# Ledger of designs, part 8: VHH binders against WD repeat domain-containing protein 83 (wdr83)

Target 1, 315 residues: WD repeat domain-containing protein 83 (wdr83), of Danio rerio (Zebrafish) (Brachydanio rerio) (q6dh44)
Amino acid sequence: MAFPQPRPQAPQLPQHLWRTVDCQQGAVRAVRFNADGNYLLTCGSDKSLKLWSVSRGTLLKTYSGHGYEVLDADGSYDNSQLCSCSSDKTVILWDVASGQVTRKLRGHAGKVNCVQFNEEATVMLSGSIDGTVRCWDTRSRRMEPIQILDESQDGISSLKVSEHELLTGSVDGRVRRYDLRMGQLQVDYIGSPITCVCFSRDGQCTLSSSLDSTVRLLDKSTGEMLGEYSGHVNKGYKLDCCLTDKDTHVLSCSEDGHVYYWDLVEGSLTLKLPVGKAVVQSLSFHPTEPRLLTSMEGRVQVWGAEPEDAAENES

## First folded at step 16 (VHH)

Design q5 (from p4 with T105E E110T)
Fold by ESMFold2, fold request of step 21:
Structure q5 (fold): chain B 315 residues (1-315), chain A 126 residues (1-126)
Amino acid sequence: as target 1 above (315 residues)
Amino acid sequence: QVQLVETGGGLVQPGGSLRLSCTASGFTFSRYAMYWVRQAPGKGLEWLSEINYRGSSTSYADSVKGRFTISRDNAKNTLYLQMNSLQPDDTAVYFCAKRFTYTKEGSTWTITFDYWGQGTQVTVSS
């Protein structure tokens, strides 16, 4: 008696549209999963921040308080707080449940492009076109930053925090990695304005996108360029890049209306996902599942690895 | 064994020119951004110039901008520094590097290398 051999499993990549949300926020500058991936945040050119249920596609709360467009946001690990940053030069800390502004932090001399909590949500970090990263205490009543990092020679476009490390990308073409406890800094010269940075899930690599239409994967410890991914269009926008939930693929937004997927190891293009006919401005990958958020103009889309009706049948 | 070997230094008169070379071995040269630094007598390391992986972009310290030119030949695993209009305060040992770390010391950053070769001495004297 013969038994069928199991076939090799194909990588599960988000390529099936589950949901389109018309956010009614003008252009959506950034879209972000919360820490557990059950909620999403949208940063509107209409000055609003909105929180949505991913599974239901329903608006849960609107946060109003910025004086200009919202450029980035992050949720705390315990879902109790949000932070956001804006062209109004401020960072706001919000109470999720009440919708109230806990703190509105001034000090940046220009628009604030990026913001994130540290893992414990005791600090917010913000990066601005003024070339500084500022660290703010979330529990202190003081309005001054704990620390200002001013090593960049041009604007800060992106930042990410992992443990005690801060990764930043700058318009000066450099990716910087700070050890905030030890006062150490490693600088990697990419040579083109950086639009987005992130750590790999295993913490061994950094990824950066830049205005030369290239995404690069570097070994964190040595600075060796392990991968270089191109074919997309990134010439004038702060576009996002990321890694999949299992570090199998590199993703990038593109000005041509697609999200590009490359095999991380081989560097070959795996998927060119048609999102629409305009710039795909932002993306966010689910922390643990093959699910992707994209923003294009005023709409956000949720993508899954299989059609939604197949996912609905899962018990 | 990772090695960086600097050559091309020497004694020159003010206004003179030199071309430094850095030959790399023991690693994949084309996968690293490369840097030139120098150390004048009794002083710390001074960053001078950098060049990205493919040589498509370069950057220079203000003190050498317009006088020095960094380049690389990935086929030969070699980094170059063309130094024109040399002045006495360019006198230093010149090093190439593939990675370094800044450490905060008071209000300033101090450079440290993963690797120190012998460097190449440049002396500008009349």
Scores: ipSAE 0.741, ipTM 0.891, lowest interface PAE 1.0, mean pLDDT 90
Fold by OpenDDE, fold request of step 21:
Structure q5 (fold): chain B 315 residues (1-315), chain A 126 residues (1-126)
Amino acid sequence: as target 1 above (315 residues)
Amino acid sequence: QVQLVETGGGLVQPGGSLRLSCTASGFTFSRYAMYWVRQAPGKGLEWLSEINYRGSSTSYADSVKGRFTISRDNAKNTLYLQMNSLQPDDTAVYFCAKRFTYTKEGSTWTITFDYWGQGTQVTVSS
């Protein structure tokens, strides 16, 4: 009698509010998990970057040095460094422990909307409204970018790095994938200003959100549209989208105060998470666990698949 | 097998018009953005126009903007290029493509197409 294989438990989605953090940074423009998911970064309109404990919700460090609002940030793989970008047109490399500016990089002609480390944290990549992606060597004392990618016809709203690939979304309505090793560029025309891009975990697909209130899944290799996800509102803001840790669902911020979950394959709405009454500006999914960060106005919320009390008892 | 067949080319006088068609097969046409490119004698490939998978958005090169119109009929798996006010410098072989790759050679990007048809010759001459 073959024991009925336990029905694969439906992937648990973060829907339980664990905590709300008042960041005291004005508007939080971006929220990001660090590499291991134990900490979160908040980018504020008050010109600061803050580091928090996810489990405790306590402030650990404030990073000051930008001249205008911080728009994005990323942590290195070893949690030793942070990078951030700002409306002040700069990218900053930070020492996590000391809180000090290691590098303040200038060169962009406009606001810098997005920033990320490569896997080894040897390079920071930044995207700007000036239509360029700039690559910065974190080890060099040279202040000049090592590479400038200027193929975009309008501002870069989002970028993601995976191995040797760079994915960018532009206001010009195009998703661009660079193979940095091969010197190749693939362009997918979406036709609406891109607000966010990301890779699937398996690296086979790209996800993009745009101001036509649509999230799209594309085959990375062929450019085939595999899925469209709609129902949310994204018309006036640069909002985040992402995939879950297991690539089972698509998530998007919305201007209606919700985070939307869709089944990746079926395209159906699975969950409409009520975050608040204002625009959900940013979201970040935990790298390995079903946890979600959301930012709305000056608050960040941590969400889990189970009530917080239940999660502590299993650890 | 992916196939793209371009038709509608020919000889026209300056100021004339042509309508090119591209019939697609071997893939789900409605799931792809489509492109028109051309190659003039002795020149490289030139991107002309693009249309998203729904046909709701289009973009054009400056060289053809205001004169050319890209459209698509997904039910017929067909891409179109309406060309008006044709000029002698529009003389080229025209290709449709579902995707193209840029390869960086030095400081310049070269366009390569994974899938393109035989093209259709457009000649603008008095």
Scores: ipSAE 0.920, ipTM 0.963, lowest interface PAE 0.4, mean pLDDT 94
Fold by ESMFold2, look of step 20:
Structure q5 (fold): chain B 315 residues (1-315), chain A 126 residues (1-126)
Amino acid sequence: as target 1 above (315 residues)
Amino acid sequence: QVQLVETGGGLVQPGGSLRLSCTASGFTFSRYAMYWVRQAPGKGLEWLSEINYRGSSTSYADSVKGRFTISRDNAKNTLYLQMNSLQPDDTAVYFCAKRFTYTKEGSTWTITFDYWGQGTQVTVSS
């Protein structure tokens, strides 16, 4: 039997290396665009959080204050605040411009895997191996969370907030969606430890990755599994998944050193992007443009859709 | 028209066994995680068991773990519950579901569901 011809590389996908940044933070556990996509955050195993200009590829500020690895971070929509979480069991709220720790929040009984602001940055939400999600008031002097969500039967690996909804992924194999406005909860049973969750750009679907090396797209309203994407390797690491800026493709990190792209509708593999020879631990997709961040070991790479950008990244 | 039809209930002696079936139509069965729930007389709904899309993973409430087995046959659009070692407090109407909502009031969760069939009565009595 004859093999089909290799397909030409699809345009409009981030497949062209623009920049490589050696972050000097040990392993980079997470990489994140800020809300407008102009800045990026790197979470270091050396306990540091760093802020970089995406367009220039230059370090803007280093935030020191965690006692162990930084595992996740988020920037407020107005770019005035950052939050981060760590193996030191804390959540830190930072003032971006001064670099000062505004709040250092304790209470989780284990390492904190994920953190995000709500849209108005009045609340930080954090998820921990202790199985809880905690909601923290960003402006209060009180040390206690304003809410604790303890429905999970195992650790929380990922969370995302959109409008009044909180989406969580748990090692217990369930994706949970809380309607914070109405006090309601939907639970979708995937059946394998969840590593990452996110909303589609149009807000009508949820995406989850799990340790059965499978990414799944679900209809948010009905729970119907609309797509199931595999071929990558995700068996033991908390790896990121996402959708492209226009919801055309599903992406996943992989333990084999690639980022996998699948056509959302057809489910077919479109691109297997070679990032390197180690685990691709984290990715982040630009909110509005076809641009991708990847982290592997101590290196972050910026990928764009246009081929001529590769020449600017030879440094 | 979404339909879930539960069958297989009946009267059984303590220690006995029953196998419930839930036949699904009007939706793509294989694309939903499926659930069993029961309601004893005068009591609220109790979640019992769940099974993922392909049947590769299952979970059970502590009250039935080791005695009940959930399974599915996606080619036949059918969900099953094998119930062994039945006792009088297993007496209830049993329902299958494809999704439901929890609402928290105070210290408890209340279950709301839209796609339940008529249920099937299980009575365990000497």
Scores: ipSAE 0.754, ipTM 0.896, lowest interface PAE 1.0, mean pLDDT 90
Fold by OpenDDE, look of step 16:
Order: structure tokens, then sequence, then C-alpha cells
Structure q5 (fold): chain B 315 residues (1-315), chain A 126 residues (1-126)
């Protein structure tokens, strides 16, 4: 009698609201977990970045120095530095502890939509509506970029950095993957303006969202379309998408006030998370746990797979 | 095994038209964007056009924009290139491709295609 192998417990999806934070930043354009997931960053139309405790929902520090709205931010692996980008066409490197600007980098000809550290936080990469990705040395006092990637025919909406690869999404309808070691560029033509890109956790696939209200999973090596996910609304806004911590589900923001969850393999809608009545602008999935951040208007919400009271008892 | 077979090439007078076809096999055609490229005598590979996996979006090089039209029939695993107003400088071997890679050599990107067919010769001459 073959003991029924315990049905793999259905991956737990963040669906329980833990807390809501009024950020007081006007519209929150981006929400991001830091590297270890204990803190969250918010970027606002008030021209500031704010650092918050995830567990307490309390404000820890405000970072001021941009001249216009902050559109994206990222934290270094060791939580010592932040980078941000803005409609003021600048990229800023911050010291987390002091809150001071360590570098204010100029060079982009337009709004900077996305920014991320490399793994070692020695380089900041930024993407702009000017169609360029610029790489900045965080250790150098030189204000010039160390590299400019200008292969895009339109604005860069999103970028992600892995150990050796750079992934970009452009309004020109293309996903570009740069192998920085090999000096190679792979282009996948989607044909609709890209709003967000990310790697799968295993690094084998790329995920892209576009203004045709479709999220797509591609095989990184072959370019094969593996999955297409639809049902959400993405027509007019740069919305975020991502994968869960275990690459089991695809997530996307939506203009209808929801976050959509799809089964990665089956492509079926598994959960429609009600966030509110406005556009869900940004989302960030926890690096190791089933936790989700969402931003809508001026509020950020923290979501868990279990009620908050139950999660504290298992830690 | 991935196979791409180009057909439809030939000799045509300036101002004439040709329709190229590319029949794909050995992979799920409908899951890939497809491309047309050409190689003129003594020149490198030139990207001409691309079409997304559904055929709902297309893009063209400036050299062929307004004259060439890319299309696809996923049910037939076939890619097409309608070429109108052909000129002598369009003389080349035409290839369909599944994927291409850019390799940086110094300050210049060179195109390499992962999969392409044998090509079909197009000659435009009076």
Amino acid sequence: as target 1 above (315 residues)
Amino acid sequence: QVQLVETGGGLVQPGGSLRLSCTASGFTFSRYAMYWVRQAPGKGLEWLSEINYRGSSTSYADSVKGRFTISRDNAKNTLYLQMNSLQPDDTAVYFCAKRFTYTKEGSTWTITFDYWGQGTQVTVSS
C-alpha cells in the first residue's frame, strides 16, 4: 500500500493584510523590500525616499535631496547604502545611517525610471526615458558613468541585475538581456511597451509585463514563450510584476485595484487580491518569505500568507 | 532539429515585387518572435524586420520601411516577407531567423543568428 505522498502543500500566497502604512509622500511610485526583507523603501511624489520597518510599520528615516518625484529605489546587500532615481534626471547614492547624499549623479537626458545595485553594490545601474542604461561606480568620485548602454530605441522602463546579467524592458517593445561577461546582447521582441521585467529566482526565465495587459514568461536561453498571463488591466501605467519566492506564481499589479496571482505552469488565475479602488502602482515580493508589499496612491500595504498573529508564533 | 526553409527568391526588375516564405519545423513556431535578415555580397548580416509571436506587432529597418511587410501564419508554421518596390541594393541572400545575438566588438555590435535557413537569393537587376 503506497502511502499517499503528502500532497505538496499548495504554496502559501500572501493574501492576509498585516498592515497599512500611510506614507505621507503623495503618490508612492515604488515600494521595495531591502535585501533581507526586514525593511521597506517607499518612493514618493513628494521627492523623498522613506525607510520603514516591515514588522512595526514605523518610519525610520527620510531621505531628501531629489528635485522631483522619486520613481525607484534599491538597497545594497549590506543595508549600508541606498540608490534612487527621479524625474529630476538624477541618480542618488545615499548613506543609510546618516541619511546623507554621498553621490548625486547627472547625465541622463530624461526622467530616470529604474535603478538597481549590482550584487556587490559597487555599481548602480539606471534606466531612463532617454533610451539609455547608465552604469555608475559607487566607489569612485568620478561623476561620469563607467558605461552607457544605448541600444534601446525608446525609453527604459525597467531593469534588473543578476550576478552577470542585465535585463531591461523598453517602451520599444523589447526585452534586452546583456551578458556583461561575454559582451553579448539578446533581444526578445514582445511588440508592446514593456512596463516591468524580472528574472525568475532560478535565473532561467524572464518575466515581462506590457501595456497590452499581458505578462509573459520567456525561456532565457531560447527565447521561447513559456507562459502568457492575462486578466488584469495594464493600459496606461508602468506597473510592476514579479514571481513568488519559490517561482510558483506570477504576480502583477493592475489598474483595477487588484493584484493578480497566476500559477506559473498552468497559467490559471489563482488569486485576485483586492488592494483598493485605485491603481496598484508597485509591488515587491519578499526575497525568502511569502510576503508582499503593494502601493496604491499614498499607502503601502504589507501582506502575508498567514494572519499576522500566526506568523509571529512560528518565528 | 530546428529547420528553416526559405523560398520565393529570384530575379526581378527594379520596381518589381517578390514574396518570400519561410517554413519552420522542429520547434513550436507560435512561441517565438521571427526575423528576416539579409546578406549582400561582401557585406555583413543586416536585420530587416521582426514580428512577435502572435503576429500582432511588427518592426522594420529604415532601409526597408514602407516597402517590405512581414507576416506570419502560425497554423502553417510559415513566415512571409512581401517585398515591393525592389531596388538593386536589395540584392542579397535573404534568411529567416528564430533568434539572434549581438556581440560587442570594441564599440560595435555584430549580429549572430542562432538559427537560420539556407537562405533564398534575391537579385534585382535591369
Scores: ipSAE 0.928, ipTM 0.968, lowest interface PAE 0.4, mean pLDDT 94

Design q5 (from p4 with T105E E110T)
Fold by ESMFold2, look of step 16:
Structure q5 (fold): chain B 315 residues (1-315), chain A 126 residues (1-126)
Amino acid sequence: as target 1 above (315 residues)
Amino acid sequence: QVQLVETGGGLVQPGGSLRLSCTASGFTFSRYAMYWVRQAPGKGLEWLSEINYRGSSTSYADSVKGRFTISRDNAKNTLYLQMNSLQPDDTAVYFCAKRFTYTKEGSTWTITFDYWGQGTQVTVSS
């Protein structure tokens, strides 16, 4: 009797539209999952930050306090706090439940493009067009940054924190990786203004997008370019890139209204997801499930790996 | 075995020119950004120039901008530095590198090499 052939395990790629949310925030500059992936944050050109239920698509709370458009946001691991940054040159720490501003932090000399908590939410890190990264204490009443990193020769466009490492992307065409434990800094020369950086899920690689319409995967320890992904359009916007929940594919926003998926290893285009007819400005991948958020103009869309009809039957 | 071999140094009169070469082996040259650095007698390491993977973008230190030109030939695994208008202050050992790390010592960052060659001596004098 013949042995059964093992069934292939196809990659789970979010390609089916589940929700469209008209945010009523003007342009949505950034969309982000919270730490557990059950909520999403929208950063509006109307100066507002909003919190939404991912599964229901309903508005839960509006956070007002920035004096100009909100450019990025992050939620703390325990869902008790939010941080955000703005063209008003400030970073705000919010209490999630009350909606109150806990701290409004000044010091950057230009618009603040990116912000993230460290894993413990004991600090916030912010990156600005002024070329600095600033570290802010979340636990004290102090209004001064506890550290300023000024090695960049041009604006900071993106940052990510993973354990003891800080990854930054700069308009000067360089990706910088600080090992805060060892006091080390590695600089990778890409040669085109960086728009987004992130770590691979396994922590062995870094990913960067740049204004030469190219996303690059580098070996973190050696600097070797392991993959180069193109075919999308990124010429004038700060667009997001990421890896899927299992590191099988590379994703990028595009100015042509699509999200591009490439097989990480083969480098081949797997999917050109039609989001709409305008610039896809931002994306966020769910921490553990094949679920994607996209923003385009004033709307956010939630994408899943199977049609919503199947998902609704379980709801 | 990663190897970087610098050649093309020598004695040159002020205002003269030299072309340095760096031949790479033991790794896939086209997958790395490449760098030139130098060390003058009794001085620390000075970063000079960098070139990205495909050679489409370059950057230079202010001290050499307009006088030095970095280039690469990925088919020959070779990095070049064309040095024009040489001055006595350019006297140094010149190294190529495929990566280096800054390590913090007190208030300052110090360069350490990941992989580097023996260098080639450039001497600018009458």
Scores: ipSAE 0.741, ipTM 0.890, lowest interface PAE 1.0, mean pLDDT 90
Fold by OpenDDE, fold request of step 21:
Structure q5 (fold): chain B 315 residues (1-315), chain A 126 residues (1-126)
Amino acid sequence: as target 1 above (315 residues)
Amino acid sequence: QVQLVETGGGLVQPGGSLRLSCTASGFTFSRYAMYWVRQAPGKGLEWLSEINYRGSSTSYADSVKGRFTISRDNAKNTLYLQMNSLQPDDTAVYFCAKRFTYTKEGSTWTITFDYWGQGTQVTVSS
């Protein structure tokens, strides 16, 4: 009698609202988990970056120094540093503990839309509407970029770093993957302005969202379209997309006030999460747990797979 | 095995027209963006045009913009390049490809193709 193999427990998706945080930053343009997922970053139209406790929803620190709205941010692997970028055309490196600006880097000719650390936090990479990606040394006193990637024909809307690979999405309708060690570039033509890009957790696929209200999964090595995900609205805004912690589902923001979940393999809509009545601007999935951050207008919401009270009893 | 077979090349007078075809096999054609490139005598590979997997979007190099049109029929696994107002400088071997890799050599990016056919010769001469 073959013991019925336990039905693989359907992956639990974040659908339970744990908390809502009024950020008091005007519009929150980006929400990001830090490296370990215990903290969240909010980028505000009030020109500030804020650090919050995920569990408590309390403000820990405000980082002031940008001259215009903050558009994106990232935390270092050891939680010692933050980087942010702004409409003021600058990238800033912050000391987390002191809240002080360590470096303010100038060079972009336009708004800087996205920023991320490499794994070792020795380099910050930024993408701008000026069509360039700039790499900045975090250890050097030199204010000049160590590398400029200018192959894009239009603005860079999103970038992600995985090991030695750089993935960029551009308004020119192309996804570019750089091997920074080998000096190689692969280009995938999507044909619609890209709003967000990311790697799958296993590093085998790339995900891209575009203004044609479509999210696409590509094989990283071959460029084959593996999946298309639609039903959401993405026509006028730079919206985020991502995969879940286990690469089981695709997520996307939507202009209709929802976050959409799709089964990665089947492509079917699994969940339509009601966030609010406005555009969901940004989302971030927890690195190791089924938790989700969403931003809409001036509020950030934390979502879990289980009610919050139930999650505290299992820890 | 991935195969791309280019056809439709030939000799044409300046101002003339040609239609190239590329027939794909060995992979799911409709899941790939497709590209046309050419190699002129003594020159490197030149990117000409691209079309997304659905055929809903296209892009062109400045050298061929307004003269060349890329299209595809996914049901027939075929890529097309309509070439109008051909000029002597268009003389080259034309290739279709499903992916491009750029390699940086010094200050210059070199194009390499993953999976290209034998190409088709286009000669524009008076």
Scores: ipSAE 0.920, ipTM 0.963, lowest interface PAE 0.4, mean pLDDT 94
Fold by OpenDDE, fold request of step 21:
Structure q5 (fold): chain B 315 residues (1-315), chain A 126 residues (1-126)
Amino acid sequence: as target 1 above (315 residues)
Amino acid sequence: QVQLVETGGGLVQPGGSLRLSCTASGFTFSRYAMYWVRQAPGKGLEWLSEINYRGSSTSYADSVKGRFTISRDNAKNTLYLQMNSLQPDDTAVYFCAKRFTYTKEGSTWTITFDYWGQGTQVTVSS
C-alpha cells in the first residue's frame, strides 16, 4: 500500500503586511527589489530615486539628478550601481555608495518608461514612448547608444532582459522578443496596448499585461497562448505584472486597489490582496523569497507569506 | 504535423475582389495569432495583416489598409483574407503563417517563416 505522498504544500503567497513606508516622493511610479532582495528602490514623482532597507523600512539614500519624475529603476547584480529613467528623456547610471551620477545619457525623444541592466551590468537597456529601445554601454565614456531598436510602431511600455534575450511590450499591442546574439526578432500580436512584460524564471514563457484587463502567458518558442488571467481592472494605467519566485502564480496590479494572484496552470484566481483604495501602480516580487512590494500613491508596502514575527524566528 | 493550406486565388481584373482561405491543422489554431503575407515576383516577402488569437483585433500594412480584411473562424480552423479593389501591384503568391521570424541584415529586417503553406496565386490583370 503506497503511502499517499503528502500533496506538495501549496506555495505560500505573500499576503501578510509587514510594513508600510511613506516615501515622501509624491506618487511612487515604480517599486523594485534590488538584485539580492535586501533593498528596495522607489521612483518618485518628485524627481528622486530612493534606496530603502526592506527589513527596517528605513531610508538609506536619495538619488537626485533627474529633471522630471522617475519612472523606473534597476540595480546591478553586485549592488554597486543603479540605473533609472525619467520623463526628462534621460537614463542615469548611479554609484550606489556615493549617490553620485556616473552617467547621464541623452538620446531618447520622449519620456523613458522602463530601464534594466543586463546580467553583467555592462549594458543598460531603456524603452521610451518614442518607440525605441536604446542600449547603453556602462563602461564607455561614449554617450551614444551602442544599439537602437526601433521596430516598435508605438511607445515601449516595458522591457525585460534575460541572458541574451530582450523582451519588450509596446502600446502598439505587440510583444517583441529579441535574440541579441542571433540578431533575431519574434513578434507576438496581442492586439491591446501592453503595460508590462516579463519572462518566466525558467525562461520558457513570456507574461504580458494589457489595457484590456488581461494578463497572458505565452510559450516563448512557439507563441502559443498558454494562459489568460482576468478579473482585475487595467484600463487606464501602466500597471505591473509578474510571476512568483517559483513560477507557480501570476500577479497583477489593479486599478481597484488590489493585487490579483492566479494559479499559473489552472488559471484560477487564488488570492485577491487588498492593498488600498487607490490604483496599485507597481509591484515587485522578491527574487528568491515569497515577498512582495507594492506601490500605491506615495506609499510602498512590504508583504510576506508569514507574519513578520514568525519569519525572524526561522532565520 | 503543422499544415496550412491556402485557397481562393485566381485571375481577376483590376478593381475586382477575391476571398482567400487558409485551413489550419496539426496545432491548436485558436491559441495563435495568424498572419497573411505575400511574395510578388522578384520581391521579398511582405507582411500584410495580422489577427490576434481571438479575432478581436487586427492590423494591416499601409499597402493594403482599407482594401483588405483579415478574419478568422476558430471553430473551423480557418483564416480568411477578403481582398477588395485589387490592383496589378497585388499580383503575388499569398501565404498564411502561424509565426514568422525577423532576422536583421544590416539595417533591414528579413522575414522568415516558421510555418507556411504552398500559397495561392493571385493575378490581377486586365
Scores: ipSAE 0.919, ipTM 0.962, lowest interface PAE 0.4, mean pLDDT 94
Fold by ESMFold2, fold request of step 21:
Parts: C-alpha cells; structure tokens; sequence
Structure q5 (fold): chain B 315 residues (1-315), chain A 126 residues (1-126)
C-alpha cells in the first residue's frame, strides 16, 4: 500500500515574539542556545554570564568572575560545563551546577572575542583581537595553551568548531578553515573585516558576515561563492549571522534594529524582522526548531514560527 | 574541464615591466576569489596577491607591494598581474589559482595546489 506524499508547505520562520527577557546585565553582547536548545546564555557588559530556561523564561544561574564585559560563551554538549571569554583577556571554564570557576585562563594579549568547546568538551578554542586563536585543555591543571594559531594578520572576530575543523573569521578580511588533525589550512579571501562565521547544518558550506554589509555563503570544499546577501546595515559592529535549522534561509543581525532573512538559494529578502530601534547585536538559531534568540541593548527576545499558545499544542 | 592558462611571461631587464594574464574556463570565474603565486628556482611556492569576487578588494605580499597590481575582468574570465620595477629575485614561474591548501610541515606552512597549470616563466636578467 502506497503512502501519499505530504503536501508542500512554506518554510516557517521565527517572526512571532514569544518572550522578552530583561537580563539586567547592561548590554547583552552575545546570546547563545545550548546544544539541545532548552537553555540560553547571555553575556553581559556588566561582567556577568547568565543561564536561563528558554521554556520558562526564568533565570537559573549567574556566573561572576570576569573583570570586564563578557563577549561570548558556549555550553558543553552534556550541559555540565560552560566557557566564556571577556574584554579582561581571559577565558573561564565554569562548572554549571555549582557556578564555580574551574579554570581562569590567561595568555591573550587583548580582548577575547569568541570561544567554543570542541564536541567532547576536552578543549576550548578562543579568538582574540591579538590575532591569535588559542586551544586550551579543559581537564589539565596546565595553564598554557596546547596550541596557538597566529596566521591571522589582524584580530579574530569569530570562530566555530565542527569535529576536527576550526573556522575563523578575521578583521584581515579572510575566513580560515583549519583541519587540526591533518595540519591543513584553507583561506578564503572575502576582502572586508569579518564579523561572524559559521558552518551550514549539513557541514558542506560556510557562511560569513563582514563590514561591507554583506553575508556570503561559500562551498566548503571548492571555495565557490554560492550566495551573496545584502540590504542590511553592518558597517562598524561585530554582528552575528546564521542559517536556519534546515538551511533554508540566511539570517543576519543589522545596525538598523532588524534581523534580515534571505532565501538561501534565490538570495531574495524574505523577512525583515523588526526587533527594535537599536543595533541588534547578537542572534542564535535553535539547533533543530524554527526558534530564534535576539539581543538588543539589555534585552533578549525569543521568537517562534507560530504564536506561543499554538506552540504549546505541538509536543 | 577546469583550466587556468597563464601567459605573458618572458625575459626582461631589471627595472622592466610585464603584464601576466590568466584565462579561466570550465568554472564560473566570478564566483571565486583569485590568487597569484610564484615558484623561484629551487624554492617553494610564494603567495603574492589576491583579489575578491568582484575585484573591490586586493591584497599583496610585502615582497611585491607597490610594484605589482592584481586585477580581473569577469566578463572575459581573465585575471591579470601588472608587474613593474622587476628585479632579478622576481625570476620565477608564475601561477594563478582559485584555491590552494597550506599544509603544515614541521613549524612552517607549505602551499599545495588542487590544480596546476604549466605557469608562465618570468626571467629578469642582465
């Protein structure tokens, strides 16, 4: 007996405001989902890192230990550890449950802009205005980095880790992809200071945003530019970009208070989401659902594809 | 079939000029950043210059900055390198590339290619 094919449906994009969280952290420099999308992290200019329940909208824990603004953070896949980085030139490893600092790592000569665990959370990777990427052992008492990558000619603005690959974006206008196991490096010349990089969900493409107000999608294996997305404003701020949970659309923050959505294939603007009247500093897309976090000033907003009451009936 | 064909090399006197061309076929030229590299006799590959997709940005190695100019014509699928004030240490085979890989060997990075043409020989002598 044959089963009918489902009728095609339009992609559902997060555009319905579910929740506004006043974080009480000064400006929120970065907002991040955890690996399963049930929690979110907020990085405050008041020097704090906070963990929140997405579904309840409630504060779970505050992590204090940085001496200046927190600029980025990441959670381990098992939810047991957090890492964060700051204008105080440090990377901190936290125990989630106790809230205690496990390690405070020094060595960068300037602000640390980005940080992420590898999949096993055995290593933290950090990128700094000093132009280096540093790799830190999470389990060792050793305070020195395992490895320093210094190929960049200017500051590191963004990094992402996928298995044994490391993707970095630099103010020098280059996106670099390292295969750390094989000692290989591929460099893509964008030509404008990079503000954010990420991999596509299927791992076959890279996405970069830059200060020429343009987001670009590249084929990872060939370097071919597959898409070029513009119309937003990105001229002076480190703004985030990402792909939707199913790689159907490209998103970017904007200095004009919106999040822009483009159809990945056609490159046409699909949605100009009004977040507010200030710079949208950061965004994070849910790993598996059409759900978006945005930060603007001291406020984080959670967006869904349907009004929140409708989402409750879809368990 | 992907093809990169370098032309315009030759013998020149110190202080002379040459214009190299790289004609591309078998791929969509405008969708790639493009690069010039060279290999001097008995030496490894040296990155010289790069140009982004639309030609709005360029970058140069310190060894050639101010003397060499990279440009592209996407309508003609052609990459150019204008080389002025040539010196004997510019003697090399010159290659264009659309992608290359750095491989770490010991403490240094070595360039390797996905694709090699014959290149074009530039010789600066006398």
Amino acid sequence: as target 1 above (315 residues)
Amino acid sequence: QVQLVETGGGLVQPGGSLRLSCTASGFTFSRYAMYWVRQAPGKGLEWLSEINYRGSSTSYADSVKGRFTISRDNAKNTLYLQMNSLQPDDTAVYFCAKRFTYTKEGSTWTITFDYWGQGTQVTVSS
Scores: ipSAE 0.726, ipTM 0.886, lowest interface PAE 1.2, mean pLDDT 90

